# VHH binders against Reelin domain-containing protein 1 (REELD1): the designs that were tried, part 1

Scores and structures below are computed, not measured.

Target 1, 156 residues: Reelin domain-containing protein 1 (REELD1), of Homo sapiens (Human) (a0a1b0gv85r24to179)
Amino acid sequence: FSHGASTVACDDMQPKHIQAQPQHQDSHHITIHTHRTSYAPGDKIPVTVRSSRDFMGFLLQARRVSDHQIAGTFVLIPPHSKLMTCFQEADAVTHSDKSLKRNLSFVWKAPAQPVGDIKFLLSVVQSYFVYWARIESSVVSQQTHSSAHSDDRMEP
Positions, changes and structure headers below are counted from each chain's first letter, unless a header gives other numbers; antibody chains are not in Kabat numbers.
F, E and O are the ipSAE of ESMFold2-Fast, ESMFold2 and OpenDDE, as the mean of both directions, binder to target and target to binder. V2 is 0.75 times the mean of E and O plus 0.25 times the DockQ between their complexes.
[cut] marks letters that were taken out.
Atom coordinates printed by the task and the answers are left out, and those that the model quotes come from them; centres of patches stay.

## First folded at step 7 (VHH; from h13 with T98F)

Design n1
Fold by ESMFold2, fold request of step 29:
Structure n1 (fold): chain B 156 residues (1-156), chain A 122 residues (1-122)
Amino acid sequence: as target 1 above (156 residues)
Amino acid sequence: QVQLVESGGGLVQAGGSLRLSCAASGFTFSDYAMGWYRQAPGKQRELVAAIYSGGITRYGDFVKGRFTISRGNAKNTVYLQMNSLSVEDTAVYYCAAFEYTIWGDTYEYDYWGQGTQVTVSS
């Protein structure tokens, strides 16, 4: 029995409550900070989710801009969260309990193979029936090999 | 500790009305869906009515508009108004509480009262 998002949500990232209502995207009060505008294959990228309001639950994925497929893995996650497997180990993060959350820090690791530009998608459940689905970060562009950043330049 | 205590059952003549109450303690209603179930001798327990924390209601098919579920927020109490009762409504009626998961694909825990007998005479 899991308190996190269902694996059925791996594609649509939607909560399943009978009376849940998606909120208008303009009202979400959430920011997703990637802390970098570009990445090289294998890079670790700090990601911070900040909210001006408490929320109970979430589902976070990184996706390729080109085809919206899940990419990469999370290697550091905040308390009250857990790793989730949609297609490969640790490619999503979800809540592990009902603790109120406000600011969450993650580290995402890019695949070893090039996958192109990525962005993060976040669904947030404020209070069971109040949610925003598929909030997007800015795009993190894939670097060419000549401009690649190494892992030693990422903030942990 | 979640506690559910039913009251308001008893003997009533066919065509009559009863109001069942379920006093709940040990939880906040916003985390739970509430419901009434019944079980007659020799039958399986069946849904009578459910009410979600946002106010949406659901009824068993046999209710046919005769019953109304409601919540009394100030008293942490769920009510079932039963009108136009018939002998087929004779059963033990149970209050139930279902704790939501955050994502809504199932419930974490179910809690049940001890039941209150409703007997409808012809």
Scores: ipSAE 0.205, ipTM 0.608, lowest interface PAE 3.0, mean pLDDT 85
Fold by ESMFold2, look of step 7:
Structure n1 (fold): chain B 156 residues (1-156), chain A 122 residues (1-122)
Amino acid sequence: as target 1 above (156 residues)
Amino acid sequence: QVQLVESGGGLVQAGGSLRLSCAASGFTFSDYAMGWYRQAPGKQRELVAAIYSGGITRYGDFVKGRFTISRGNAKNTVYLQMNSLSVEDTAVYYCAAFEYTIWGDTYEYDYWGQGTQVTVSS
């Protein structure tokens, strides 16, 4: 079995092949479609990765726009992929095998607590030595007119 | 089942040349780094040359420009052209294959051929 991305890649999302060369960002053929422009805490958001070319491997994360930290979890992932733990269980998705991939569908779940605007980052390995790192989706804004329930925990 | 079959070994006079071939089967050739290693009696196996599927090559220090590794991806074959051979090159030469992981952090497997004898006489 081919392995998914190593947890060493959790921060930089970069493939570790000794000979791999990052490709120019303007040459990738990939779209990350979030199907929404906004979200509320706790929402489940469909995410589609579409490519006009086959690829073998990937690493997908959602990150806060404010500080670039990983946020939320993936609750539905396509075949030939697996969940990965970078900082919190199921906060990333990577490939599970070398099968050629083209269109992948995911569901991301926002944290219950507010985390602000998010975007998705995707690194793709088209072949062992050809990759694009940290392709970005459009921003998904945290909704400002739909309030979550108040926190009723006692403070001092 | 992965198989690596070496050929082209034999007896050669010092200063002569040999071309080794390794035919590979049972895997997608482009998914592997390929290499030649050698082992003389009483010595550890040592790298002679390696070639990655993208064509980057590496050589053991003792090669000193005398040997060239190449790969014919259409024929699933890796080659070692050995020139200016000396008695110190006498060894069994092994073909090896190392399967990449997609992300490149490790190799998943390594496979070895049976070896082919190269004997260099004075």
Scores: ipSAE 0.190, ipTM 0.582, lowest interface PAE 2.5, mean pLDDT 84
Fold by ESMFold2, fold request of step 29:
Structure n1 (fold): chain B 156 residues (1-156), chain A 122 residues (1-122)
Amino acid sequence: as target 1 above (156 residues)
Amino acid sequence: QVQLVESGGGLVQAGGSLRLSCAASGFTFSDYAMGWYRQAPGKQRELVAAIYSGGITRYGDFVKGRFTISRGNAKNTVYLQMNSLSVEDTAVYYCAAFEYTIWGDTYEYDYWGQGTQVTVSS
């Protein structure tokens, strides 16, 4: 057992060690694959995190592109992880122990109400003092459902 | 089981020096921040010095540059060199080990030695 990220990390997603050294974003070894480019409200979206190197810890959130606020919930999470509440139940996932991690699979559930385009943000701690914060997935677009406009009347 | 064994305490004249040692066993030394704390009779335990496995150090304000903490990772030992001692430094000195969390905003567990008495006579 290990403490996951604390709720003070919900906004900045940053580890708090005095010695922690943020790594340059282009040096990360992580792929976040969303398995879809679009979604509808209420959909379940598989998310895979793959790494070419072992890492100890992480914090994963889905956020709205429009205002960067957390959205949706995680309904399946891998071993050695635990659900976390930042603003709504189960809206983040973090590590639950120090085991080395590589390939993590999640299922995110979109809110029943429309929230717009989303992306996943991931912070990864490779070792206690070496981390990348706020690695982004590609955008997953909310499907636009047109309402049909019609009438039964003949126009002039 | 984690064990911390202090040594090097004793009686010293004001203005003198002591070197405390803490031998650690039962854990991976690099997973821990190490520190020295002290407690005088009737007072709360206070930080003297702490050192991370990467070498960053912190000191209590009362140290005023007189003490130096170091760690020998190959020997699993932490040291406290105390110079220019005064009667106000008389206390029990405790070695402590704090297991890092991955995220760093708290520690998993803390472990404490039994303490070593430092007595400074004037």
Scores: ipSAE 0.255, ipTM 0.634, lowest interface PAE 2.6, mean pLDDT 86
Fold by OpenDDE, fold request of step 29:
Structure n1 (fold): chain B 156 residues (1-156), chain A 122 residues (1-122)
Amino acid sequence: as target 1 above (156 residues)
Amino acid sequence: QVQLVESGGGLVQAGGSLRLSCAASGFTFSDYAMGWYRQAPGKQRELVAAIYSGGITRYGDFVKGRFTISRGNAKNTVYLQMNSLSVEDTAVYYCAAFEYTIWGDTYEYDYWGQGTQVTVSS
């Protein structure tokens, strides 16, 4: 298999090596774990992919819930992976070889500017003819700066 | 130089069998998917069978279990065992090789053989 994803997959996150239908979403055995439920701009968030079955290829992105645009960058990737450029450098991760993978750990860095709530999307290729597209994580909410007007009224 | 050389074609009666062979050279055989295509007169070229790394196979809808693609023990050879042949299977059969990608730009073969004629008579 290939040395990672092509930019042609950036939008639909579907493999292009063969004309096949993706597997039903309910049939996958993959979990995307976000170690945080909320984030602030610029934060680094650990992301873990766990699978009960081995797979050969993957494409991982973070997307805004509001408009599904790719957001943020990856700053730590597991072995047998490589950074990918969809819209900006390192905004996606894909496999670098066809070795069998199961559990993967990543670190995602949020944009410096507020972009709203985020979801991680993962496409996995188990074999040449078996894949799942756009497996979703739970939402990671953007923290809203509560302007705590601490009226520190200094009592005399 | 990359070469794909087909053999095993010929004339056979309906219900008969043929075994096609494709000898490949000039590239790392294990890194490529191998396939057989056929083209009948006045028809488009169509996939007959493909074999990928790890032994994964794919067949055309018309095959219906009659044909089997395999990699040989001999270095750089792919076979197509064709059983229960019918007149509709008459075509030129082509061997093809491509470096398949999971997230590739295109789904096209890189190399093609010259083809071997298969004729099935009633």
Scores: ipSAE 0.036, ipTM 0.302, lowest interface PAE 4.4, mean pLDDT 85
Fold by OpenDDE, fold request of step 29:
Parts: structure tokens; C-alpha cells; sequence
Structure n1 (fold): chain B 156 residues (1-156), chain A 122 residues (1-122)
């Protein structure tokens, strides 16, 4: 089985077996849903990936809108996935095997310090020949004041 | 049960060519990515070439178009055609198989061959 993405993919989030560039506009069958529109430092944000097609591999990150740097960590991941280290431990999630996946649920934890607005980026590999890189979620805005949204916490 | 057996290595002069072969058995060959690695004395093992299902290939940066990996017409065989060899290509070359991987320049293959020595003289 696949051992997931390596750190080589952390920056461009692309598989390394294909040279062709993916078409982001063709990725309508994949949606990243954030269950919150804003967050405070330290908050846990549920993230859901919905797909109308099965896929085998993926790489998920959160990045700052201001400078595209990886931010935060993942604290809950779905089956057939594993945490990985890009900039810091557990700041990304990838697949742990080649089993077919479709709907995935995650929980992302914001950094303790303010990092500004963030968005989630997802790369998906449907097969050796079909992949999409850097599918984007909607922006999750950083709150100016800390507020607890315990009701938004979802377990995968 | 699973075996990867390399052949075709040997001594060759700089500028020469070699064709390495890897005969695989004990697993579903078509479902695996096949690769060639090499290890020179005092250096770490490095990727030379890999071929995935469907014929997608990857090469190490040092290859620069000199080498070609392919799946042969012979059953369960992968080849490495090496042209324009230099003394820096001297190493033990290993055949490897891995079921599925797409991320990165290095692979944690499930199976390895015993290796074949390639020596390039000036």
C-alpha cells in the first residue's frame, strides 16, 4: 500500500509521477467544506471533503491567505489517512493506503498565535493518471476577539 | 516467494552502454511500480528510474536523458537502458517493486533485488 505523501510534495502539493499540470476548474466534483467561517487562535475547525468520485490519494494542508505559508495542525483524521510533517509536526494529512476514499472528515487546530485568514488546500489523486492539485476551500477568517464555538466541533 | 533478480551489470568504458534487466516473480507484476536504485561506495542509495502502471516514468536528476526504464515484452521484466555512461555512474544497481506511490523523489519499496555491480572505467 501507499505510504502517503512525502515532504517533497509539501510545497507544491503535486504528485511527482506526472509532469502535466492539473486543471483546477475541472475539480467541481470535489468540495472542501469548512463548518466555520471564522476562527480564533487555538480553535478547532471541522473540515469535510466531499467527492462524487472515488480517489486513492490526497494531501491536505491549511495555508495563510497573506503569504501561503502552512499553518496549524490536524488533531483528528479519518480512517486510511495519516498525519505528516511539512513545516511542523502534524501540519498536514495524507493517505495511508490506496483504499478508495470519497467523503473525509478532519479537525484542524489553529495556531496559538494569530496568523490571519486561512484556507484549506487539497490535492487528490484518483489514479496514476488523474489528479487535481491545490483545490481550495473558502476562506476562514481570523476573529479579532476570541470566542468559543464548542458547538461547531465535530468528530470524523 | 517474491523475487527480483538483476542482470546485465559489468565493466564498461566511459561513453559506453549497458542494459540492466530485472526478472520479477511471486507477485502481480502489473500492479506494482518498478524502480532502479543505485548505491555508490560511501554514498546513500538513490533513485535512478521508476516506471508506474500505464508507463509513467520518473528519473533521477543526474540521468539527464541518458537512461531509459521500460517494461519489456517478456513477462514480468523491467529494463534499464544506460547510455553515455561515466565513471560517476559506478555503483551497485538495485531493482525494486512497490505497489503504489506518487509523492516524492524517493520510494520505500516493498521488495528489493540483490543488486548488480556496474563499473565504468575512464
Amino acid sequence: as target 1 above (156 residues)
Amino acid sequence: QVQLVESGGGLVQAGGSLRLSCAASGFTFSDYAMGWYRQAPGKQRELVAAIYSGGITRYGDFVKGRFTISRGNAKNTVYLQMNSLSVEDTAVYYCAAFEYTIWGDTYEYDYWGQGTQVTVSS
Scores: ipSAE 0.022, ipTM 0.279, lowest interface PAE 7.5, mean pLDDT 84
Fold by OpenDDE, look of step 7:
Structure n1 (fold): chain B 156 residues (1-156), chain A 122 residues (1-122)
Amino acid sequence: as target 1 above (156 residues)
Amino acid sequence: QVQLVESGGGLVQAGGSLRLSCAASGFTFSDYAMGWYRQAPGKQRELVAAIYSGGITRYGDFVKGRFTISRGNAKNTVYLQMNSLSVEDTAVYYCAAFEYTIWGDTYEYDYWGQGTQVTVSS
């Protein structure tokens, strides 16, 4: 399956190819960096994944802190990745091939309506036997006031 | 250029055994998981067994310990040892290959064999 995650994985974000348990969360070597700590509806937020080791597969989502529902869409994805449709079009990102990956950059677009605080979840498959499920980013808080941000800069 | 060639199918009485073989060529065998599927008349194709890199295996629920999938010592071969066969096991058995990760319960295989007929008589 070099074609990325299936929609079956949208909920638990776990690979299903083997009968193995995911690695302990404390053992991962991955960091999800959100280039913003807060957002307004409709904002575009750069998200960066950094890993000290290569990995082959991944599934990335944004979820509401309040109820863990998938929210928003991805508007920029790195090479060797593709958009997924879990609940709505382009609300998730996965790998498109088996190329080795380490550092990835995305741009997530917040829903037009307020959805509350969000966090990014990432599952990573390093090999057949080694994967981490649902690695979490820091919370990105919804701003109380919707304002146009002049500094909405997307880092490539 | 990619080929999966099944062999070993045939007619067997209930309670008997068969060993299916799949010879693969045209791709990097070690980079792929190998599997056996079967399709009976009027039924959907279903997973029989899969073997991943490192020797981890997965079996269909109906197998119940009767079948064993393995990679052979011969280059680019996978086997399915089927014991205690029943009439319900009658189907065309297909060899398949897919690249490592599967996200979900469905299997999308990159390559398929032509299949070999297995018929179990009562």
Scores: ipSAE 0.031, ipTM 0.300, lowest interface PAE 5.4, mean pLDDT 85

## First folded at step 9 (VHH; from q1 with V101I D105E)

Design q4
Fold by OpenDDE, look of step 11:
Structure q4 (fold): chain B 156 residues (1-156), chain A 122 residues (1-122)
Amino acid sequence: as target 1 above (156 residues)
Amino acid sequence: QVQLVESGGGLVQAGGSLRLSCAASGFTFSDSAMGWYRQAPGKQRELVAAIYSGGSTRYGDFVKGRFTISRGNAKNTVYLQMNSLSVEDTAVYYCAALEYIIWGETYEYDYWGQGTQVTVSS
């Protein structure tokens, strides 16, 4: 297919078309914002990508902090994007065309079973020669059963 | 309207050289990747060479350093210098404007020329 990332990129999240070394992680101008700092299994988490510059391509995944395995699925994706299947259907998102992108919004759905803490990883292709691989979000922590009981003790 | 016009094809003896030209119009040439493809009788069309907006190049495996793709000083022209030609290089050569390559996959070419015949005689 001519649009979007290939499944070959699922593991290392590299564009593959560029022989040059990826840009240094500290040089990127992209921020991944998670609208939540914690989640429970089955929760839907909004994820926003913000960039100070336009880019053409991207690959977005959620991975477990413990073993870096892809987890969860995306249930809402922005225009000019498409769902991708790495390990399971819709567990990744990529671009659907080469239109210029800057700010993107997604909704990620956590697995029904506990998978631990999650990070979002984003690879971005700004141009044929300029890309960043595996830009990381902040950790989204899995909620443990014990923490839910402590906040409801509103002492009368 | 986008137009791609190939020229420079013809008959050449084995070991000889040809220079193909592609004049492009109707789109922003500087921002587009350009390529040459070829199709021999009974064979599939294959990539010969591509040049991207940044000047990076890509070649088919069969090229082995014999061919060079370049952008000319003339506006909106792409060249394919072919040296050390062999009978196996006989094909119709097509100029194409690439949409783009992202994530290891090549987007479909947006536009194709009519092609120019290259015949290499032993």
Scores: ipSAE 0.012, ipTM 0.260, lowest interface PAE 8.2, mean pLDDT 85
Fold by ESMFold2, look of step 11:
Structure q4 (fold): chain B 156 residues (1-156), chain A 122 residues (1-122)
Amino acid sequence: as target 1 above (156 residues)
Amino acid sequence: QVQLVESGGGLVQAGGSLRLSCAASGFTFSDSAMGWYRQAPGKQRELVAAIYSGGSTRYGDFVKGRFTISRGNAKNTVYLQMNSLSVEDTAVYYCAALEYIIWGETYEYDYWGQGTQVTVSS
């Protein structure tokens, strides 16, 4: 049954009914590298998770900075991982088995509609007894929205 | 670091009793399911008894009411009281965490204690 996070974890990204103790955020050995500081709607953004120690489980999402809602989809994922549907198809990635992992590469695709600045959140289970939840990447800023929108109205 | 340390094994006469203890550390003991397994020479390891976090228990069919599993959550310890022992109970007895839960999924524990020998004479 070592087949990844269940959809129960989609909102809070916390392990439930786990023997592991949460760890202080500044003690993790994880880097989330987004390869860009900004994006346009529809862009594909490479994301690399690197760790100096092996880990067995993870849950990765992209979220809007403004309201913390999940955004976008993952279109390429590494071995020993699987896509999840939390709220929309393929909007999260988790482990597919408990094999030890160290360096993972992903590609995230931004929604076609503007959603604002985003960041990646990652929860990691290093061992049966050690985890970190909701490790954050740097913010990836959305490039300027089109100002071509107009609001045509009919007046009496 | 998780540790499971068995104690209480030894040599006992048929009809006698032993109490095994397993001290656990490095995890949230009260949320775990714990168990005792045994392995006799030439046999596969088999479940003796399990106790779940809610206090429910299960026993292998060969126990026939002779053994009782219990837990002391305040002491992070699981016990196996073995009464009316027979030569067929001779085995190495292992403590294990039977399951743990990550993100709502249950996993079998990969680590077993080193075991404690129980030898029943006559």
Scores: ipSAE 0.006, ipTM 0.261, lowest interface PAE 9.6, mean pLDDT 79

